# Designs tried in a protein design chat: VHH binders against Mitochondrial Rho GTPase 3 (MIRO3). Part 17

Target 1, 175 residues: Mitochondrial Rho GTPase 3 (MIRO3), of Arabidopsis thaliana (Mouse-ear cress) (q9ma88r425to599)
Amino acid sequence: RKVVQCFVFGPKNAGKSALLNQFIGRSYDDDSNNNNGSTDEHYAVNMVKEPGVISDTDKTLVLKEVRIKDDGFMLSKEALAACDVAIFIYDSSDEYSWNRAVDMLAEVATIAKDSGYVFPCLMVAAKTDLDPFPVAIQESTRVTQDIGIDAPIPISSKLGDVSNLFRKILTAAEN
Below, E stands for the ipSAE of ESMFold2; O stands for the ipSAE of OpenDDE; V2 stands for 0.75 times the mean of E and O plus 0.25 times the DockQ between their complexes.

## First folded at step 13 (VHH; framework vhh_rezetamig_d1)

Design s5 (from r5 with N104D; at its last look DockQ between E and O 0.71; V2 from the best seeds 0.00; counts 0 for: pae E 2.8 > 2)
Fold by OpenDDE, look of step 14:
Structure s5 (fold): chain B 175 residues (1-175), chain A 120 residues (1-120)
Amino acid sequence: as target 1 above (175 residues)
Amino acid sequence: QLQLQESGPGLVKPSETLSLTCTVSGGSISSGSYYWGWIRQPPGKGLEWIGHIWYSGRTYYNPSLKSRVTISVDTSKNQFSLKLSSVTAADTAVYYCARETIFDDYFDYRGQGTLVTVSS
């Protein structure tokens, strides 16, 4: 597949918008000022390149942030049909954020299962530039293993390169 | 149509426990797509989030109230409740129960609200 659809889930202040902006080349500083909670869907489209390789066969990745509409939100079967991979981003310094992300994962998995869809799910530990909440990385790894997904992928939109995340997303979608 | 209704005493003495119940009709609380929570509005102040509960029993509380707040759910009665201990005059407010989407903290339904006054 030439185009990969990635659904982005996560609680408020988990860094979803920052991730999307970074994906399209916007600076972190630009995002910090626009955090006014829009209920509109936010998406970002870009090519994911292999390191050191310029190829016409590069894949297009679409990151779609799932948001609530003014009339409410229901994750529909039709919507999930377009999902090739789902990521659940959380603030790694906030236990509340972690728990919310886990709830979202569970719910998305349930809806997908009931709808007959199967796609890979990835946890993304954002804001790793901050002190982690008391649940050790080991605990998060255990939890993800128990639910049958890979350990969370650490990122920092402020300090780190997120290119590896995008490659992992594509890889997951291919498996 | 989904409806939420608060019930409980409108007067509580200082140091006692405020107890409210929310009765949900027109829909089930046993859905993973929603949290069931409480918010309040003190006189002359803005809305304050108290906390919410997931169908699994997982609770989330406002850090400023966490030590005093307990939220529980009774799926058999399609109800969930709020307990706020050690109340003071600062806890006087209109209390609302509400349904919140898990994906974006959107309150799509809430009750009419009930005034709870803390007074001797």
Scores: ipSAE 0.815, ipTM 0.928, lowest interface PAE 0.5, mean pLDDT 89
Fold by ESMFold2, look of step 13:
Structure s5 (fold): chain B 175 residues (1-175), chain A 120 residues (1-120)
Amino acid sequence: as target 1 above (175 residues)
Amino acid sequence: QLQLQESGPGLVKPSETLSLTCTVSGGSISSGSYYWGWIRQPPGKGLEWIGHIWYSGRTYYNPSLKSRVTISVDTSKNQFSLKLSSVTAADTAVYYCARETIFDDYFDYRGQGTLVTVSS
């Protein structure tokens, strides 16, 4: 079966670790409480079932959180060669988080263009159960339209059901 | 090898503007992978983030200082600067310029720091 590599970008505290933990079945609350004692994981791997009779070929999805190395290694052209889909998570209640995610998307797109790589990019609006920052819908709609990607995919900080996001990631990787 | 060097007056009068410049050598300030920022340490206290700037001109400021802070870039001199207006004795601190990757919250390079004293 095919392995789909999804790179996960986003500012600190936007919800990257919570998403990875939900992908393997951990609750968001447990991850927050266990930060001092949890295994330090950079990625999460699981199976995602595709609907239909041809789904005997389940897909393996790898969510890989982008982190620095000890020597301050930046994201490289070589690292992006493995990327099938990039997602950019932001806290929908925090304009600073949004602006950071946009900066990251712009830089990843620049590196990819310079390297000749083409992969889909998705914005993920985390913590949608909180009040969005002022003009969040207008700003996110405008920016995603300008750069030619879909509107941000919402996820909740408390709900624990993100299966729709994982299926959208797989769909993006195929198209 | 990347080096950051602060420069500017070490003594500033109350109500005036504190102005510092950071000169970057051994690397380009125009890289899109980095924020260029300022932090300070008041005597006997911890580090306080002031703000930073990205190649697009986007600035991010500590909310407690935002109304008095301006950070800017001069790419022709490979420099970025801090202006802090309406200073008081509470702004006395060692000021550092620093670099941070946009993909994390880690400062990988910092200047040696310069003491700025606000005094009559």
Scores: ipSAE 0.417, ipTM 0.747, lowest interface PAE 2.6, mean pLDDT 79
ESMFold2 (binder alone), look of step 13: mean pLDDT 87; pTM 0.883
OpenDDE, look of step 13: ipSAE 0.795; ipTM 0.913
ESMFold2, look of step 14: ipSAE 0.379; ipTM 0.724
ESMFold2 (binder alone), look of step 14: mean pLDDT 87; pTM 0.885

Design s6 (from r5 with F103W Y109S; at its last look DockQ between E and O 0.56; V2 from the best seeds 0.00; counts 0 for: pae E 2.6 > 2)
Fold by ESMFold2, look of step 13:
Structure s6 (fold): chain B 175 residues (1-175), chain A 120 residues (1-120)
Amino acid sequence: as target 1 above (175 residues)
Amino acid sequence: QLQLQESGPGLVKPSETLSLTCTVSGGSISSGSYYWGWIRQPPGKGLEWIGHIWYSGRTYYNPSLKSRVTISVDTSKNQFSLKLSSVTAADTAVYYCARETIWNDYFDSRGQGTLVTVSS
């Protein structure tokens, strides 16, 4: 049995908390991005499996969102050591959100390269139930191709079924 | 020790362009972990974010000001700048340059501020 650590990045209000809430089985808790407490890390843990019979093929997926309060926390080489896969969530209706996610991906990739860490990176287009910003589909496909990752994976925070994303995360972690 | 210092004219006439430069010392603006930004505080009011720039030149602006604002960076001089066009008396404020992490909305350093008055 393997535990897969997935680090979740993305600008504020892109849909990170909604994704974590869907992963732990809460339906339609769109304002639960408040997590009581003083901790700097926010996790969701669950099992992800295909229909089948072999329990050794089940995997535990941990989605980790690092929330920084007023302490000025910096992403470090040591913080990335536990990362098996990184995802970068953006609001597909907001070009600002897209641009911020691209900046974050570029910096994470730089830190990982300089440290010798190798893990896949995935872009996740959230809020696809809203209208995308102009040129979004062509531009996001071209940018992801240029940096050597798959096209953004669409999700909707209002549809509630994101099991395809979780399986893609696990598949990426194995490659 | 990181230091941010604003420079530029303290008096600007209406309809002209407000132009400020921030000089960074004790650190490099070429780091990918930071945005370099401008904020302002009009008299008796709260802070207003103007915008910021990543060292590569990618900019982000407050939507209410976007049509009038330009932020640029000169990594060879370790400087970044603000231009705000078509100013009015409402643009009178203390202007600060600041460093912000790309991971959240946290300013971890800012300058002393410079008062810019828009007046005939």
Scores: ipSAE 0.381, ipTM 0.719, lowest interface PAE 2.6, mean pLDDT 78
Fold by OpenDDE, look of step 13:
Structure s6 (fold): chain B 175 residues (1-175), chain A 120 residues (1-120)
Amino acid sequence: as target 1 above (175 residues)
Amino acid sequence: QLQLQESGPGLVKPSETLSLTCTVSGGSISSGSYYWGWIRQPPGKGLEWIGHIWYSGRTYYNPSLKSRVTISVDTSKNQFSLKLSSVTAADTAVYYCARETIWNDYFDSRGQGTLVTVSS
């Protein structure tokens, strides 16, 4: 079985933890697990099933939230070598969140390039249950086109609408 | 050691443009890991974020000030600047230039601050 490692980047309140919880089947409302800021475990592991495909082809996806210290990446440059896919999640209702996520993507891409690492990058538009910021569609399309990546993938952890994201992550890793 | 130093006039007349420059030493502004920003503290009030700039020139401003604020960067001089147009007495404050990480919204360094008074 193929294991895909997905690094999850994003600004504060972008919904990173919510995404990880949804991936492992934890309810969004399970406040008890969200407040356990103490669990140093910022990763989630699960199998992604493809519809109509035999179970033997199921892939294991690891979502790893990347935490950044004030002095830089908590992860060593070498740790980025393990990245198969990087996703940049942002709050789709917050232009500031979008802007930061874009800058993070650019910076990670630069670091990867300098280090000789190659992996696909995806933008993830979270909290789509909220009203998007007014220029969200135009800006997201423009920026993703300029960078040469796919349009942001919309999700809502609150609505449980995350099923397509995991498949897209795996697809990206295969390309 | 990273040092930030504000410079510019301490007195500005109403309706004129406040202009400040931050000189950075002990580190390069040409880093993608940081924003270079401005904050201010009016007398008797809390800190207010004005905006910041990325090394590429990408800027983000406080919505309340966006129409009047321009931040620019000069990587060759390792400086970045603030322009605030159409100033009023409400713009009187101690102005700080600061470095902010792009990852966690944390200001890890700032200047000593410079008082700018708006008065006729």
Scores: ipSAE 0.766, ipTM 0.899, lowest interface PAE 0.6, mean pLDDT 89
ESMFold2 (binder alone), look of step 13: mean pLDDT 87; pTM 0.885

## First folded at step 14 (VHH; framework vhh_rezetamig_d1)

Design t1 (from s5 with Y106W Y109S; at its last look DockQ between E and O 0.77; V2 from the best seeds 0.00; counts 0 for: pae E 2.6 > 2)
Fold by ESMFold2, look of step 14:
Structure t1 (fold): chain B 175 residues (1-175), chain A 120 residues (1-120)
Amino acid sequence: as target 1 above (175 residues)
Amino acid sequence: QLQLQESGPGLVKPSETLSLTCTVSGGSISSGSYYWGWIRQPPGKGLEWIGHIWYSGRTYYNPSLKSRVTISVDTSKNQFSLKLSSVTAADTAVYYCARETIFDDWFDSRGQGTLVTVSS
């Protein structure tokens, strides 16, 4: 597939906007410049170059923040039909953020199962440049093993190159 | 059309437990897409989030209140409840039950509120 639709879930202030802006090539400073409207959809589109791959086979990756619009729109089976990969980003320094992301993953998986859709789900541990919340490693390891998904992929919105995450998203979409 | 209605005593003595129930109509409380929560507004003050519960029973509480708060859900009655123990006059407020989507941090519906006065 030439275009991969990646749905981005996660609680407010987890780092979703910083991730999308890094994907476009913008820089953010400590998420303090995050002006992500809670009632509007946001997305980022860019090409992702695979190492050792001919450039005309590059994939277009669309990252779409999933939000409920102020008109009361709910996440639906119809919306999920377009999803190739779902990621669930949380603030690794905030246990509440982690617990919210787990709830989101569980609900998205339920809606997908009821609809007959199958797509990979990835957990993304953001803000790894900060100290993790107590028991973060133990809790994330236990939950991801119980669900049957990979351990969370670490990123730092402030310090890091996130291109490895984008490549992992594309790899997941292929399988 | 979703409607939330608070019920419970309007007067509670100091040191006792404040107990409220929210009855949900026009929608199901067992939906996994929503948290069911409580907020309050002391006279002349802003809104304070108390906590919320997912239909599975998982709870999230305001850290400043956590030691005194219990929120529970009864999916068979389409109700959820608040218990706030060891109340003082500082707990006098209008209490609202509310629905919040799990996918974003906002209330999409709330009740009209019920005044609870803590007085000896």
Scores: ipSAE 0.407, ipTM 0.741, lowest interface PAE 2.6, mean pLDDT 79
Fold by OpenDDE, look of step 14:
Structure t1 (fold): chain B 175 residues (1-175), chain A 120 residues (1-120)
Amino acid sequence: as target 1 above (175 residues)
Amino acid sequence: QLQLQESGPGLVKPSETLSLTCTVSGGSISSGSYYWGWIRQPPGKGLEWIGHIWYSGRTYYNPSLKSRVTISVDTSKNQFSLKLSSVTAADTAVYYCARETIFDDWFDSRGQGTLVTVSS
């Protein structure tokens, strides 16, 4: 598969927009949408390259930030059918952000299951440049283990530490 | 059509507990896609989020109110409630119950609101 579709879930201020902007080469400082309450879907498309390798076999990754519509939000079966991998991003310094991300994961998993779809899910711990909320590491590890997914992937858009995430997303989609 | 309706006393004495109930019709509160919450608007001020509850019973509260707030849900009655203890004049506000999408912190429905005045 040459194109991988990744659905991006996460609570407000989790760093979703920052991640998407960084993916398409925008600087962190250019992200004017960090606090924007827009209900519009946000897409980012780019090629993911292996370090030091120039290849025509590079895969295209589509990051789709799922937002609510004017009439509310409901994940449709058709929408989920297009999902190759789902990531749930949260602010690693905010317990509320973490809890909401977990709720989102649970709900998406339930809807997917009921729809007969199976795709890998990844947790993404964003804003690692900030102090983590208490017991963040232990709790995140425990919860991810309990639900049978990998430990959260740490990133910091501010520090530009996101490149490994995109490769992991592609790897997950291939498995 | 989804409808939310607040009910409870409009007058509460200082130090007492404010108690409100939201009755939901036209939809079930037993959905994982939504939080059921409370917001308020004091006179001359903006909206303030109080907290919400998930179908599982998990609650989330505004840190500034956490010590005084309790939100509960009764799925059999399709209702959820707010208790705010130790009220003061600062708690005078129009209180709204609302449904919030879990995926984008958006209130897609809310009640008409009920004024609660804290006064001796």
Scores: ipSAE 0.774, ipTM 0.902, lowest interface PAE 0.6, mean pLDDT 88
ESMFold2 (binder alone), look of step 14: mean pLDDT 87; pTM 0.882

Design t2 (from s5 with D105E; at its last look DockQ between E and O 0.83; V2 from the best seeds 0.00; counts 0 for: pae E 2.4 > 2)
Fold by OpenDDE, look of step 14:
Structure t2 (fold): chain B 175 residues (1-175), chain A 120 residues (1-120)
Amino acid sequence: as target 1 above (175 residues)
Amino acid sequence: QLQLQESGPGLVKPSETLSLTCTVSGGSISSGSYYWGWIRQPPGKGLEWIGHIWYSGRTYYNPSLKSRVTISVDTSKNQFSLKLSSVTAADTAVYYCARETIFDEYFDYRGQGTLVTVSS
């Protein structure tokens, strides 16, 4: 598959928009001014390059932020059918953000299961440039292991450390 | 159509516990796609989030109120409740129960609100 659809879930202020902007090469500083709550579907499309390989086989990754419109979000079965991989991003400095992201993961997994869909899920620990909330990295790893997913992938949009995430997303989608 | 209705005493004495119940009709509280929560508006002030509960019983509270707040759910009655202990005059407010979407943190339904006055 040349195109991978990645659904991006996460609570407010988890860094979803920042991640999407970085994916398409927008600077972190550009986002600070456009906080206009536009209800617009946020998606980002780019090619993910393998390090050191100029290949025509580069895969296209689509990051789609899942937003709920005012009419209530029923993640439709049809929408989930298009999902190759789901990521759940949270603010690593905020325990509430973590808990909410876990709930989202659980709910998406439930809906997917009921709909007969199976796709990999990844947790993404954003804003690692901030002090982590007291729940030790160890606890987050434990929780993810208990629910059968990989340990959270740390990123910092501010520091520009997101390149590894996109490769991991593609790898997950291939498995 | 989903409806939320607050019920409980409108007057509470200082140091006592404020207790409110939200009755939900026209829909089930046993959905994982929503939180069921409480917000309040003190006179002349903006809205303040108190907390909410998930269908699993998991609760989330405003850090400023966490030590005094308890939210519970009764799925058999399709109700959820708020308890706020050790109230003071600062807790006088219109209290609203609300449904919050899990994925977008949007309050898509709210009750009409009930005034709770803390007075001796």
Scores: ipSAE 0.798, ipTM 0.918, lowest interface PAE 0.6, mean pLDDT 89
Fold by ESMFold2, look of step 14:
Structure t2 (fold): chain B 175 residues (1-175), chain A 120 residues (1-120)
Amino acid sequence: as target 1 above (175 residues)
Amino acid sequence: QLQLQESGPGLVKPSETLSLTCTVSGGSISSGSYYWGWIRQPPGKGLEWIGHIWYSGRTYYNPSLKSRVTISVDTSKNQFSLKLSSVTAADTAVYYCARETIFDEYFDYRGQGTLVTVSS
């Protein structure tokens, strides 16, 4: 695969926009006051280099933030046809954020199964530079093991640990 | 066409439990793509989210109300309900039931609202 389509799910303020901004080198925090009720469809496209990979074999990664338009369009089986990998971002300091991400994963998996689509799903624990909610490690380990996916991938935008996530997304898309 | 209709007493005495039911027609409550929720608007104030429920029974509540709120769902009747215990005059409001997508924090449908007055 030369171009990988990654759908980005997660509740508000989990870190979706910050992740897309880091992928293209923009800071989302500088524009937070402009996000007052307006719809913002974010796509981020960049080349991702793999260790030991020749430059002409680099892969293009497209991150698509999933949002519902004001008229109530829902994620459909037709929309998921383009998905190569789905990630579900949650705020690791917020149990509400975690529970919402799990609900989203469950529903996306249901829609994909009903449609005959198969793509990997990854949980992404954002804001790991903050204190996690109580029992967060035990709960996330248990849930990811139960559904047969890898443990959540930690990221901290303030600690510069995001490049590993992009490589893991590409690796998952190959499997 | 999806319709949400609130029902329940319009007058509740202080310290009693406010109980409302939302009947959903023109669509199914059992879809996993939606939360079913309650919001309210006290006189002269803005909207306040009370909580919502997924058809599986998982609930999310406004932390300021969590100790007094129970939301339940009955998929066989295509209904969901609100109970708010130990009410005071501060709970007087227009109460709306609403649908929210699980992928976006946006209410795309809500009922006409029902006024509930807490008074002796």
Scores: ipSAE 0.448, ipTM 0.765, lowest interface PAE 2.4, mean pLDDT 78
ESMFold2 (binder alone), look of step 14: mean pLDDT 87; pTM 0.884

Design t3 (from s5 with E100D; at its last look DockQ between E and O 0.67; V2 from the best seeds 0.00; counts 0 for: pae E 2.3 > 2)
Fold by ESMFold2, look of step 14:
Structure t3 (fold): chain B 175 residues (1-175), chain A 120 residues (1-120)
Amino acid sequence: as target 1 above (175 residues)
Amino acid sequence: QLQLQESGPGLVKPSETLSLTCTVSGGSISSGSYYWGWIRQPPGKGLEWIGHIWYSGRTYYNPSLKSRVTISVDTSKNQFSLKLSSVTAADTAVYYCARDTIFDDYFDYRGQGTLVTVSS
């Protein structure tokens, strides 16, 4: 039994806030206390049944939306020290959103490697109820295979059912 | 103390290529945490995003300008550049080079700006 810290990255309007709202639990806006009040910070906490365990045993999952702003502020090794798993959300209908999420994943991985941290990274394809951008499945399959991570996990903007994502987050954090 | 400085000709003839360079000091253009980009402000109008480039060479362009824009980086000189082809009087503007973090949608540093006039 432990608390799993999941850091949530992704470009603006990719679906980060919708994901936190679908994660039934507490949501907190802490924009006045961090980063000189220049960004909104959100987190959500809930209990999630872990795959492969008895139904009476749950883990606490914290989803933390990470925002970085201000002159000279960079994602630091101390900021990543608490990360158990990172997810990168993109709008599956928007190639720009995809490309930016890939850039974020690459940079987070570089910072983590330079700091000696190792944690799993997952890609999350949001808004899969919309038409995907051209070549979306071929591009996402190629990129995720090349970097050695699982294919993107789909979630929908219209159907608020994201239970498979939360299970996969916990499975990734276990390993 | 990060500084961005635009340079290039202030006058460009119609149909020619506008070419500007941004020199970065007090920081490295090769950092993976940042995009390096260009914005402009035509006379009496608001700011318009032109595009930006990541250290890997990946570029993102304003769709309305994409067919005429090239942004490139020269890491050996710690510089990045803008080329805008086939200019018209509508391209007269103050041009700014700028830095944007890859984790956010807003530029956090901007140069002083350089006026480029497109005129015969």
Scores: ipSAE 0.438, ipTM 0.753, lowest interface PAE 2.3, mean pLDDT 79
Fold by OpenDDE, look of step 14:
Structure t3 (fold): chain B 175 residues (1-175), chain A 120 residues (1-120)
Amino acid sequence: as target 1 above (175 residues)
Amino acid sequence: QLQLQESGPGLVKPSETLSLTCTVSGGSISSGSYYWGWIRQPPGKGLEWIGHIWYSGRTYYNPSLKSRVTISVDTSKNQFSLKLSSVTAADTAVYYCARDTIFDDYFDYRGQGTLVTVSS
């Protein structure tokens, strides 16, 4: 498959928009100024390249930020069928953000299962440039293991390279 | 159509516990897609989030109120409640029960609100 659909879930201020912007090459500073809580669906499309390799066989990754409209969950069952991989991003400095992300994971997994869909899920620990909330990284790892997913992938849109995340997303989708 | 309705006393004495109940009709609170919570608006101030509860019983509270707030749910009655202990005049506000999606849709439904005055 040349195109991978990644659905992006996460609570407010988890860094979803920042991640999408970074994916398409927008600066972090540009995102910080656009805090306008748009209810519109956001997506980003780009090719994921291997470091130092230029290939026409590179895969296209679509990041689709999932938002909720007034009528409820934006995603129909049919829309969810298009999901190859789901990521749940949270602010690693905010326990509330973490808890909401876990709830989202549980709910999305339930809906997917009930609809007969199975796709890999990844947790993404964003804003690692900030002090982590008191729940140790080890605890988060334990929780993810208990629910049968990989440990959260740490990222910082402000300071770090997120290219590794995109590669991991593609890898997950291939498994 | 989903409807939320607050009920409880409109007057509470200082140091006592404010108690409110929200009755939900037109929908079930036994859904994983929503939080059920409370917000308030003091006179002349903006809306303040108090907290909410998930179907699993998991609660989330405003850190500024966490020590005084208890939210519970009764699925059999399709109700959820708020208790705020040790109230002061600062807790005088219009209180709203509200539904929030777990996916960041804040207050997609809320009640009409009920004024609670803290006075001796």
Scores: ipSAE 0.735, ipTM 0.881, lowest interface PAE 0.6, mean pLDDT 88
ESMFold2 (binder alone), look of step 14: mean pLDDT 85; pTM 0.869

